VHH binders against Acidic fibroblast growth factor intracellular-binding protein (FIBP). Designs and how they scored, part 2

Target 1, 363 residues: Acidic fibroblast growth factor intracellular-binding protein (FIBP), of Homo sapiens (Human) (o43427)
Amino acid sequence: TSELDIFVGNTTLIDEDVYRLWLDGYSVTDAVALRVRSGILEQTGATAAVLQSDTMDHYRTFHMLERLLHAPPKLLHQLIFQIPPSRQALLIERYYAFDEAFVREVLGKKLSKGTKKDLDDISTKTGITLKSCRRQFDNFKRVFKVVEEMRGSLVDNIQQHFLLSDRLARDYAAIVFFANNRFETGKKKLQYLSFGDFAFCAELMIQNWTLGAVGEAPTDPDSQMDDMDMDLDKEFLQDLKELKVLVADKDLLDLHKSLVCTALRGKLGVFSEMEANFKNLSRGLVNVAAKLTHNKDVRDLFVDLVEKFVEPCRSDHWPLSDVRFFLNQYSASVHSLDGFRHQALWDRYMGTLRGCLLRLYHD
Short names: E, the ipSAE of ESMFold2; O, the ipSAE of OpenDDE; V2, 0.75 times the mean of E and O plus 0.25 times the DockQ between their complexes.

## First folded at step 1 (VHH)

Design s04 (framework vhh_nb_b201; at its last look DockQ between E and O 0.02; V2 from the best seeds 0.00; counts 0 for: pae E 14.4 > 2, placed apart)
Fold by OpenDDE, look of step 2:
Structure s04 (fold): chain B 363 residues (1-363), chain A 123 residues (1-123)
Amino acid sequence: as target 1 above (363 residues)
Amino acid sequence: QVQLQESGGGLVQAGGSLRLSCAASGFTFSSYEMGWYRQAPGKEREFVATISSGGSTYYADSVKGRFTISRDNAKNTVYLQMNSLKPEDTAVYYCAAEYSSGWYDLEDDYDYWGQGTQVTVSS
């Protein structure tokens, strides 16, 4: 029984089912047809004409509301529409909700370049209506434009200005973060990953690798107001080159290997494989860090992680538990290396990388 | 080539009326939401009115009750009837087209813009 959650207010009638149809980009005609198919006429005893009129009225209302939905606080403060707060929240949340299939197509791309052609292609590929694609794209773009000018927590800014749930705000933060840093997500090797996987990684990176992560307010007021949560910490990225010593210095590499192997002996099912491939894995992880020093290479971060670490481990049939054990010990053992002076940098890098890699590995 | 051409602007006395027209070409007009914006000297461009592909209309509070937006799909033209004009309505008026049937706050959300037509309301 599709509970037609119809809110009948004195001034504004909101049918959630019709709202969904509108959000999905159906025309009035198509919406009416869908409603007819759902059996609404039989349920309500309404005529087709009444249904059409009802649908049209809702669409008109939604169209009027849409402007307010572009600035959700305006919806709360307006007096034209009598909408209960709970319904306001619902309207906002659903309006800004997006299809996973759609976001995967646009994730990491420049939001300003959303051409009609591009959206047409996405619509065709995903089966999502062009109107819905456009709405979602515009929402991404709108949020991006608003928060790019703001300092502070990306998630907080999104919540404050768009009144989204924490979950949805985090999702948008990830979308904005990926768009800003132009991470490549569309390569074939990454197709097995969901938006949730990327969002998880984004959250870690936002927390640990951005300027906002480093409590130090840029002292130089003239320093280009880098969005603290949207931009990667350039200094951090530049410093990552120092980690090369872990693989370039033979003594450090050998010692690191020894420590990790000693600690993991008898604990890993794939110990032999790990031991045999340690140098390659370490080189892979450290080289990813080195690449991050170049802005142009940042876009390949996820591809590199998959190619240099995830695929090798999968090829050797590492259980996720072994990957976890390895990464934990690999990271921790560096603290025991005499002569390595970049422990804080290492921890900042590997703390995030570890989480990302585990998420990317999938069972 | 996509083209939006505004016309109908000019000098009018306060309390007077003007009708602006925007002729569109180069795209499927009936599928687009059409809007009017205006920019006064030294001010930011502001929303005036919009009409969806389905004929739904929305107005800025400042022009509500005075201005009427309409469209003729057969002529690929959108109109802005401006009544009870005030000196504060003096601005360059721009026609805009958007493929989506949504209401947009951002100027760059529109796909196409006209060159504008000057409206001057004298006291």
Scores: ipSAE 0.007, ipTM 0.266, lowest interface PAE 11.7, mean pLDDT 87
Fold by ESMFold2-Fast, scan of step 1:
Structure s04 (fold): chain B 363 residues (1-363), chain A 123 residues (1-123)
Amino acid sequence: as target 1 above (363 residues)
Amino acid sequence: QVQLQESGGGLVQAGGSLRLSCAASGFTFSSYEMGWYRQAPGKEREFVATISSGGSTYYADSVKGRFTISRDNAKNTVYLQMNSLKPEDTAVYYCAAEYSSGWYDLEDDYDYWGQGTQVTVSS
């Protein structure tokens, strides 16, 4: 069964299906959105004809990009291959540690398999060493999901049904490259950019309608984190804000510490049984941690909550000390973290939390 | 706590074969590009072969057609099968690992290195 069949044919997914899709690189809320909005791929397909038109206004372009970002990652990566190599290569060079000539060759040849012959040909034509071409191809493959790694009818269906206008393709490329640029520091670029990180940054940019200013992106990640709480369950955020008031006073905290901690552990239990919001929970938890910098007691209680998520998975994931280190570094030194260090700690934290949440959820 | 431990080196006659192994620990092996380098007496360290996280391989011209690099992600091990060995293949062979990522500098520097294993080919 193709992954397109899973999303189009299965309008009612059970928890096991959602869990498997998330492990396969699809977000839980993307899977739930496809299930709840039974026509999301049909709607995306219907809008493909409109997306081929350059007459679509800026608002509609951004709205449709938002919808495409909630599609399966393989579908989104296939659509990138419709972008003209000459235009996309220029944008890619600005945000990645790639050579424009390399990107132009990869996109122009539509490389899906990095054979020695293909890489030798690029090396000879561009003057880039074969080792560097291999490195850049592996990096490109990781980010963009080369077509031959997508299988069978899914690739054929996407190639037949989705054509992007030059304008939409350019805007989509800008979202991808802008996300990378926000985490750049010095000559070092991101060591790893997951689909979740891309989707998060794209959502944030769409909310701020600032994609026209790509290349002048704010360098302070903390200033853009204010909108992350919109991804969390609003009742949970409200409960946390209410608990923050209760622990603001040191004497009151001592009197109510057990009750507050018990309430937070109760929220952990509820989260392990919640559907739909788990992909956004990790981002929201990090956002809450960042916003709790002014109250140490509330931050400590939040760390305790995260510790309860991490405890069952400690042997298979990053140590609890790394999660605590990340939360402390993020809250205390977010402005001084370079792009590489920030991204590495973020990925480490998210990987640990995701794994533990899935194990608690599935149980 | 990253460790790369080479094994399989030794003395062989010209025309013989050896299989080198490199056991890795302390990192997510499947995400790293793995390579083999060698340093002959009185010479600079030279590239031998590499295998990407995606399985793409690249060989130095001097070993092409004689050596084969492979990896076993379940065992966190990379291998170098060396056939038709020549006296000029005599060197200390080093295992190397670098993070395979789209978001780093393009310089061909490896993050981690093993201690090396001696290969001696007699004429």
Scores: ipSAE 0.000, ipTM 0.114, lowest interface PAE 19.4, mean pLDDT 47
Fold by ESMFold2, look of step 2:
Structure s04 (fold): chain B 363 residues (1-363), chain A 123 residues (1-123)
Amino acid sequence: as target 1 above (363 residues)
Amino acid sequence: QVQLQESGGGLVQAGGSLRLSCAASGFTFSSYEMGWYRQAPGKEREFVATISSGGSTYYADSVKGRFTISRDNAKNTVYLQMNSLKPEDTAVYYCAAEYSSGWYDLEDDYDYWGQGTQVTVSS
């Protein structure tokens, strides 16, 4: 018979520990061995044969549930399983959960592709089972495919269609945003960064640098703009070349430096280092903006931020507090440049960039 | 603005050698995976070799030990050194670029393609 005819109105056997073993990709045999090592036979008085039968029954149930877990609202509307709402939420949330080591290996890569060899290599490198790697990658692809054709808030669409917690939906939003824009995350200079570091930056960019940031009411379902939260605002990115004047016009560059130095004298422990390197740091940050005008060069964003700002400041041993003081005054002092005519563009650029740089700066 | 320009093709006797070059412009070359593909008349395009932004190489089985891919980031150029050429190597050779994907043998993942250069190997 079909899987839809099993368990109609009857007992549904769900053990959270066995579910975790199934999600992690263990065979029934390996899962039983791990359960035996946990001491469950001593705790319950059960035989190994009973434990194996129980594990097999659970795996059969999970196999039948899996198609529903691919489209979580179907789990809520089906008649086959009697599962309480809290248990449904747990099954969904755990199915879509992912390992830090796995997501870090695939972040920014194209989600429409990925061969068995690619996933085998990641499995070997991380120690995560191939089955778990495939489940996690397939989940990322599934979420991306559903939301790539949707307008409106990326996080809200993920929550509504996959019934995920706010935190997990935000993580998936970051994953699909990175995959859509193909940000480089795998270079050796970036290996000190966690998924959480990238996800924090993704949230800021989704909020401020996408087509969704243009809309006055980002939750408006009748918006005439397509793919607002997934796509970087190309007009904004093209306009960023106008910021070059801050470092190409020697009077503006000198005045900007003067304003920042005046504001930070006596407040910055690395003042002498900042004063000596101001023009190089400013050129670095403005040149990052200018590169973003070219669609394919947006992929270098994090490499450039680390090379042009994080590494120089780390080399001069800036404490995080001094980085924060500098970025605040560097950003704010541009408002006092009478000859500069791109204040709104600057605020949009630096508002996000400052948050990203502070998150990327680890000592 | 992006350009991939192949050169170095031509007619060569079996057992001979050629070196193909692909000059790139309009993008940050050092951040891209570069690859070579070939297409014989009436056949589908097939993978030849790829080199990651970090210098790791991967080859089709049919060319292992005979072909060597390399890159010069200072000149924005990728090369294919082709030794011990066979008539079966006769094809149009294409240069391709993909931003640091890490995926191998995925022809349709490449961002940019060159126009191709003809290699003809005479028996």
Scores: ipSAE 0.000, ipTM 0.239, lowest interface PAE 14.4, mean pLDDT 84
ESMFold2 (binder alone), look of step 2: mean pLDDT 83; pTM 0.834

Design s05 (framework vhh_nb_b201)
Fold by ESMFold2-Fast, scan of step 1:
Structure s05 (fold): chain B 363 residues (1-363), chain A 123 residues (1-123)
Amino acid sequence: as target 1 above (363 residues)
Amino acid sequence: QVQLQESGGGLVQAGGSLRLSCAASGRTFSSYAMGWYRQAPGKEREFVATITWGGSTYYADSVKGRFTISRDNAKNTVYLQMNSLKPEDTAVYYCAADTYYGSGSYEDEYDYWGQGTQVTVSS
């Protein structure tokens, strides 16, 4: 418990150092374990069980994705080439998770259940295969359920959701992509939260949890927060109350959605900018591959990556079904590399690719 | 790569219950859509039930209301609770995994299959 308190209490510092270790070739779990272990070794005895907690791993993964999404455009341009292919695949999948025509049809019909007739109709109208419509509808239902749950009580839901599986970070990325696109008639962009806004709220809740972990809990009757943190919370709540007065004519649920999104203003544009930058980076990756002419082995590995993932994404229409198929096949292949021996082979592949990219990118 | 191992089959009288389990290998189990199919003697394999990664469930009309599919991601296991069994439910039951986050409602969506477990319902 004290070891977790130290980890959470220094989340910002740990995130910076963990990112550095991860970019230097350590896996997410290893990077976090090394950073946390180093931080707590002198004060407490490190325990493998604490460091291997699935809950903490999900939290760590979420923080890493949040940092990437909040990176300045120039830093994002530098970081993308250092990202393992599995993470690159996750980013591409996030930005192209749903077919626009599919989403428009589903929301237009306000479908809560996808009957065979409804999906057949959408398949016919959009040209998407029935199989793909079913997959997209299952993903849409999952994403929309999380969105609706967050709309009811943002603060209460965030802590629960970000402590769940790695899929929640991906789900939230999909929600952010969906929320920031003008697919659905009658919906306001601000009815949904950006990933950056979610991360901001998560950070606020983590700060509150850290205080609670050192003997102070925000929900306890006699607990108190540090004066500085209390002042920040009061200012945030005051902003929400001011906005609530201004939109008094709306339904309470819609009011809360608007207040939360507006209170986090200034960050809503970050996702759209990063999406545009990601598309530009995909183009840059292809150009870098063309310059790997001297080292045949490294070039062949890079060309394979480009042909399987980047080249399909470079098409004029970026067909989501084809892109997602390739990305999921790659992700499944990476995830199938289990055990010490297979992980070592994967690390060698990534080390070679990363070294080549960094040398050419920074030279 | 995923390996699936079914268990829990056996002989039961009509009106009885059985709980089938399917243990899956691998760390990505929680991202799979998992399904159950069955093949009765002399018949083609047919869909029984599926559960997506997100927890959505779909059932064949012949078993709806009697069977319940569930999963335990901590144990990398999917379950099929079979109640009010009928002689017509006699079959070899197979579990299957779809690694693509699909619905798993169609046989062609599944990437991996178990070897099957026999369920026999006597009158």
Scores: ipSAE 0.000, ipTM 0.101, lowest interface PAE 22.9, mean pLDDT 47

Design s06 (framework vhh_nb_b201)
Fold by ESMFold2-Fast, scan of step 1:
Structure s06 (fold): chain B 363 residues (1-363), chain A 123 residues (1-123)
Amino acid sequence: as target 1 above (363 residues)
Amino acid sequence: QVQLQESGGGLVQAGGSLRLSCAASGFTFDDYAMGWYRQAPGKEREFVATISYGGSTYYADSVKGRFTISRDNAKNTVYLQMNSLKPEDTAVYYCAAPSYGDLFWSESAYDYWGQGTQVTVSS
């Protein structure tokens, strides 16, 4: 079954045993194939004949890699954080080799054996094509490299500023790191984001969503076309609705304010610099929104959310006593976050942020 | 909102069998993977078994060949059949569900837990 293949493939790729086989000198493709066969036999009692089928082998490979590439950022981040730093560079190199082996060795061999009809059948059933598969692998390699580069710095920053549990810290780090991949692809390159910068990440993602949904605005308004793709605009509006839930909920908004003010203190230095940076970002994002779309409702929602997202951290509007109050409240909240992580409020906050930051991996 | 309730624990002699049940409510059961974990006195919580919404299963090495996980979507229930029990299987057994649908291949994905049911295996 497809579901079984996806499960076994996904588990196999990130299983410790796959790394051990690979370290023992097997190619990544061979190591994955051996572990998939072991897992299937152990879990289902599948016969060798089924595992030797060209169609089944190809199907498992496609589903396994498709599933992994569409895995939530948190799970991919956990893969990076599970391996010792001494093996991380080697793993990244092998993932690049795995991508090439998959395309050249597995797909090339099956295609040359006259499996074109089988590949077309699989594409029809799954929606996967060789072209889309290659693009997804390219995105995966970029994200993996960025996450690796930022790992050491992130761990130190989180311990200093948040005192978060390892699980919660990785959850947040994954969201921030994978949001960075969208900027790497665009003209406004973000090579590095730390956990302390997540507030800026969210605001910059709103800008990128607006650019991605609408595209560059025509210089001449008369050049606007009725054939604009509204599906991306609808997705952007859904993301704005999720952020609206966050800013409309007083407890979630207060938690957001406390996290932003505390997290950025170390990065931005003094509060006067923080104020200047937030004010400049807010103005820039409002100006960008005005230039990107003629849809008044989209502009209004974008402006409202940016103002509500940024406004809490403008220090010129806060007495020093209020700043100290927020820092103390945040400290108390952070120390209780292990218990709070499983509470409805924290789940809603993290779920809202996860839904709002990046749509890179959805099908 | 999500609630998990275990049952079926008890005292059994080494070599014996028990069947645990977990009744789930407050979510779309069919869309979630389900898992079993256990915690012996003075030890950390340990993974036992998991099952996807499609019925794919995965087991910890310590229970392979002895335990079987299964589900009944019509009854919103997951089961753990425990055979050839050993004294080292003595623990409180917990039913768990992830926050992320069927992302059960990571232990850290499990965020919802039942209250547990005690299993004691005498030597």
Scores: ipSAE 0.000, ipTM 0.105, lowest interface PAE 22.5, mean pLDDT 45

Design s07 (framework vhh_nb_b201)
Fold by ESMFold2-Fast, scan of step 1:
Order: C-alpha cells, then structure tokens, then sequence
Structure s07 (fold): chain B 363 residues (1-363), chain A 122 residues (1-122)
C-alpha cells in the first residue's frame, strides 16, 4: 500500500481497530498509521520493530511533504533540515523531480552557492552531467530561498518550530472536539458502529480541510478550541441522524452511507475505491424507490443526499475522466428509478445529470 | 513548552517486572493520546504502546499480554507496566506525545522525553 492510499483513507485499511482508535481521539490518518504499524507482523512475517519503523517513516515522510508544501517560507528551513539528508532527498525528489543522489550531495554539503568546483564535484561523484547539475541546483536554490534570505537567532528558529507544532495541536484539537462533540465518549461510542463509515468519511474531509489551512498563520490550540470548525462534516452527520430517526431502515441507511462516502471520496480523489460504492448505490436506489413513494420527510432527505452525491461533478477541480466515470455510474443509478413515479424527485435527478453533462461537453 | 520526563528504568532479571512513569507538562494532558517507544543500540526507534484520551489502549504485537499502558490525568502521568521481561526488551524507553498528521519521523518527533534505560539480564 502507498502513502497516498493511507493519507486519503484507503477503505481496505479502515476497519474496526482504526474506528476504535479514531474514537479514542486519533485522526483517521494517525489511526491508519498505527493500525498498519501494529499489523505488519501478520501481513509480512517480519519483525515488528523494523517494519513498523519503516512503515511509519514513510507515512510521516508523506505528511512532512504535505506540510512542507503549505508551510510559510520561514518554517520550511526548520522542517526540511531537521530530518536526515536521506529522507530530505526523498521528500525533495518526490515533490520537485530532482535526482536523489544530487539532492543528497547538496544537502550534505549545505551548499548556498553553485560554484563550478562544487557542481563539478557532484557531477563526478553522481555521474550526472554538469549541465544537469547546474539546472537542478538553480531550481533547488529557488525552492530553498528562505535558507539564504533568513535572518535571525536560534531563538527565532525555535519559535517558528513551536508555532508549527501549535498548528498541528490545533488541527488535532479540532478533530478530537468534532469526535467528542458529535458522539458519546469511551466505549459508548461503539454503539455508533452503524455510523462508523460515515464518520470516517466526514473526518477525512475535515482532516483534508485542516491540512489545506496549515499554510496560514499558526494559532494557540488552547485559546482556539472554542472556534473549532466542524461545519464540513456536520451536514452529512445530521442527515444520517435524521434518516435513522425517520426510518431506522437498513436499506436506507446503506444507501445514505454509499451516497455520503461516494461524495466525500470524489472530493478526495479516491476513485479507484468508489466502484464498490457505486454498485451498492445502484442496488440501494432500487430497494428505496418504493419506500419513498408515501413518506415526504424521507423523500426530502433523500433528495438532499442525492444533490450532495453529484455535487463534486460541478467542480472545475475534477478531472474530466473522473466526471465521465461519475456520470456513467449516476446514469445507471437514475435508470434504476424507471418505475419511480414521483415527478419532483425525478426532475431533480434529471436536472443534476443535465448540469454534469453541460460541464463535460460545454454545450 | 512541552516537557516529558521518564523514570523507573533499571536492571532486572529475565521474567521480572518494571514500571515506567512519564511526567508531562506544558500542554493539556487529558486532551492528547500518549505513547511509549523504545530504541535498542543499533536499531531504529520502535512503537511499544499508546493510550487514547478515553483510556483505550493499543500495543505492539511483541508486547501484547506482557505490557500494560495506563494514565493518570490528575497527575499528568502515563505509565508502562512491564511484566515477563525478556532480554529482547533491553532498550532506552521514550515517552511521546502523539501528533495527528505524522508530521515528523519517529527519530525526529519534537515532543520526546530524554528516555530511561531498561536492561534485562538472562
């Protein structure tokens, strides 16, 4: 499994142990990392110590990369230069397409200047052409411009480091506050196992949202706890609560779960895992159609959920190939409603499909 | 300012027991998960156990059934009770405050204690 699959919440790694860790106050990505770490002996037969360390290092490397991209320039120096040159090389190589051997030499020597002698030395040791070394050094220097422009004392560098740590603590507090505020604490949270997958999807969305905000100025987590943002997940979880109260029907809950997870994964770009959800959605729509005929409250809630299911296809951030895949699945789902005679709901479905087609074909 | 101070390490014979303590300060202890990690000479730092805010625990397979992690929020302290110790458990044991995004490698986790040495003789 890749670091990206872990980060975006690969469903094959989201099991009851991950859910329990999330209920304990861990983020989904941290819970997944701990689950992968602890389970490595069962999967590979190797010693836990070595493989757990390696697995967690890759996971942390990925998060360091995400943090580095969004970090203010002054914090970049603290983050990148506190890890070993080998891991720094992997981070930079992955993100900026530099030769790993070149980056190791530059970081090892802490070069601020690209003298002919330095680059000639690197060229000789690595086998990379001198012309390529010059080009790569110019690009590398641009990326780490803060290193040469930075002014200040060790105290200033330590302060920047702690501000980053405070930001991480704030993001963690927001996720923990969400979990505790929405669900009962301790083992009573296990009573909400039926909500587990929806809660995981909502938490992944919140985590991606807070990661996106990490480039903003850090704040004191204790002073900011009352301002924690739960808005992105609240709508989905409230809809799930209302559906359970109104119906208490497994088919409707399964449909709601499929819709919410599909919508959230669309935003996260995890389309390879969405095929099972689309198959379940099609089956769920057939099962639900008759139940919607005579219950206005359930029907209104279902209409709202369908709109959220197709919401991502209106975003210009989605690749057209993903929009096409989504439209094919949506069309199959709509076709399953051929016998459903509620005109307003049918019109909503057709209107949403038309909107997606306009985006895809620009007609 | 986050501070973690480990204690309770020492020399013990195989089959014996030790209880490690970690006193924490500089943050809201009850709001964070806490963990124990260990590092033997010439090896990477490895996970041992974690305890969540609700008291739920998670252990490395090598220590399940032998070690017990616990916490006392009134004292801002996390504990590791180590039973049926083996020579392979010999390591420096570190207390750690977990960060949610896995932002640092195990070797470069910002909020680590100084460690406490555990030596198990045959």
Amino acid sequence: as target 1 above (363 residues)
Amino acid sequence: QVQLQESGGGLVQAGGSLRLSCAASGFTFSSYAMGWYRQAPGKEREFVATIGTAGDTYYADSVKGRFTISRDNAKNTVYLQMNSLKPEDTAVYYCAKDFLYGDYSLDYFDYWGQGTQVTVSS
Scores: ipSAE 0.000, ipTM 0.106, lowest interface PAE 21.8, mean pLDDT 49

Design s08 (framework vhh_nb_b201)
Fold by ESMFold2-Fast, scan of step 1:
Structure s08 (fold): chain B 363 residues (1-363), chain A 122 residues (1-122)
Amino acid sequence: as target 1 above (363 residues)
Amino acid sequence: QVQLQESGGGLVQAGGSLRLSCAASGSIFSSNAMGWYRQAPGKEREFVATITSGGSTYYADSVKGRFTISRDNAKNTVYLQMNSLKPEDTAVYYCAAHSGYYLTDEWAYDYWGQGTQVTVSS
């Protein structure tokens, strides 16, 4: 088997065993770690990267919070202080929504320097501040109950009508739900989906909406690495027209497309990381181009590829086909397992977006 | 209050079998994941097997296919059936009940048995 095949297998972290552990109250990270230790899923760089993501921190926090909320008070207090300081901050922030008096008692004690820094980092990354987290989490609990009441229909409609992978469908479902419900915190409206809001809602959707499918491994052909998905916008609009998708309003669909791009930038860092890396590539191309005047065709090809790839990342409005294509290419490039000699590989892959991404991430 | 009591350890020849039992007292058995860990002399404690409240089972690679974990909620007991034993399986075996969030981290477990010695002769 190729290294890419091994990577694809190790990227799929949600299957029957993981779902069962998740429903039993274990975090996705702990469930994946257990499967790896038992030899069910072998580790690669891809698995390590998934376990280190910001999304996994939200998954760990949610499942730990759920279990701790049902623990006896004495045990709960002990368990909170036994966890690593970085994870303490996430648990305390989320627990604030349920027991303000308990959290005040806990936070009234001396906090470690690490915990204080982690709280600052969480506020910066998620857009959720400790001062307002209780109100936001109360709103999310309300949303969660509504999502649970609507469970199955929204995810089924999105998966069937938009032919999206399980992960992307759930991400889209979270965005659609936030757009439709327009949360209010007191008299302030939450019009934009922060990374923390997105990850928390996605976690709740995945956890509860898998209840109807427990006992079966999730299969999603759309999650395969496929760079031939060039006409998805046409297919997406046709599906909307023919199947009468849940969202028939074009204005609402355009809003959701914009929110998907915004959430994906926040959640995966895909657009910001690609843009930063392509800035580095562009700088390199300027330096190289100055010395390659005799190879104008090669210089022009590099510039054309950078311009065609970077330009969409600068837009606040992306076609769905571009989003899916870039997600597939980003995944392949970030987790490429091949080392390479620059000139030989570039000559082989010149003219393709994949070749450009492989060079960028392995340079 | 939860207390765990292991039994069934002993001396056995390579290729033999042993069944360990762990009897739990207290009302939380049915809601807890239950696990087995082992510690050989001079080595760190290592994970062996776990069974969730829902009955899902997971094993360390070194014992997969040879050991089977099971539970009986009516008897508040978890079992470890050990087949095809090897000298490398010699260790003190510990039963543990845990909160469910740190399956492989022993420091997260509040309830541990006293351990039972398993010795496999070559």
Scores: ipSAE 0.000, ipTM 0.105, lowest interface PAE 21.1, mean pLDDT 45

Design s09 (framework vhh_nb_b201)
Fold by ESMFold2-Fast, scan of step 1:
Structure s09 (fold): chain B 363 residues (1-363), chain A 123 residues (1-123)
Amino acid sequence: as target 1 above (363 residues)
Amino acid sequence: QVQLQESGGGLVQAGGSLRLSCAASGFTFSSYAMGWYRQAPGKEREFVATISSGGSTYYADSVKGRFTISRDNAKNTVYLQMNSLKPEDTAVYYCAARYSGSWYLPTDAYDYWGQGTQVTVSS
């Protein structure tokens, strides 16, 4: 389906450069032609040649996005929540003149009103004019007010929840179990949000939190939870060590390992340097890791894992049958795990993969 | 290997003009927001101007109406046209780049910086 094409289209740098040109006002055809002439294909390597040949799902993803821009507003509002969260903001930005960085800043700062000070700060960070920021803030408020009225107190509830607890934003397994009423939270009101809305805002919160979180809990917490004692470096290091054990598991199918790598790329696509530099991945990853932590051990492990997962497990497309097979196997594997060594790790990381796939299907 | 190389600085009299250039290499220039910052002796580095990948511009109040930022994606170059220069504009001017990517590729604070070029405005 077109939704699946959007999902797989987020695995290449050239796709994102083409999306960027498209957001700047170029048609898909013109954007592709410009990237070819600018030498971007040479800088991105083999994937660029495949995109140029139109043999990959990436081109169909761009065609779908371009066609959706010409859809009536009513239909676009309905379809946008059936699109993976990682690509929803691109459609909103293009159609309603939002910059994705602008949306990230507004949600991250939990802005209810756009003061001149707030908009000046956003303008400086995003490189857009103050007038554009004002227009975009007004449009943002209108779009999300309409969505909120159709779905309940969506944006406010998600923003409030993730500012009090960022843990759900970091774990797609929790999102999957929440959507399927298998996971209880202390935030009962979130149970009334649609899966697409929850996933969309959760991914924006993960993006904002991950880029800004260096050893500190989210700002303005009123919770008595352990946010004040949170050790992001220690928790992050432990998660990476556990993921390394899972990927080394000889009993996992190649498809499962590929899906783990895709989910990791999805989370790490929050980090622009990794996505932007396929030729010099290691150098980009060192720079990204330095932004997350000044702890050398965490940085080294992060670089090692991304080099091992992103490069060897890259997939150009997945048939729908493979996705369905994985979801069935994930369900079965949860019940078959014995002992306590792997169960939590399996549930966490396999749930993350399932969550990424379910964003397309709202299961 | 990422590199930002500034040029066009020098000594100029008050009321004069200069055009700074910043040649970029080692990254996808058209996908990056570009900016200019300056640092006067004994002062902190301050913002001057920025231009997005889409061409939207923003200026510091102190230079608005006098300076113009522009870019040429075919040449991987960003420019700062400085008119009606004042002694207060004397500083080392730095070119900066930050990724202005899609929603999946978030922007961040400026990721790359040049070595700087000296601008001196005499009374």
Scores: ipSAE 0.000, ipTM 0.109, lowest interface PAE 21.4, mean pLDDT 49

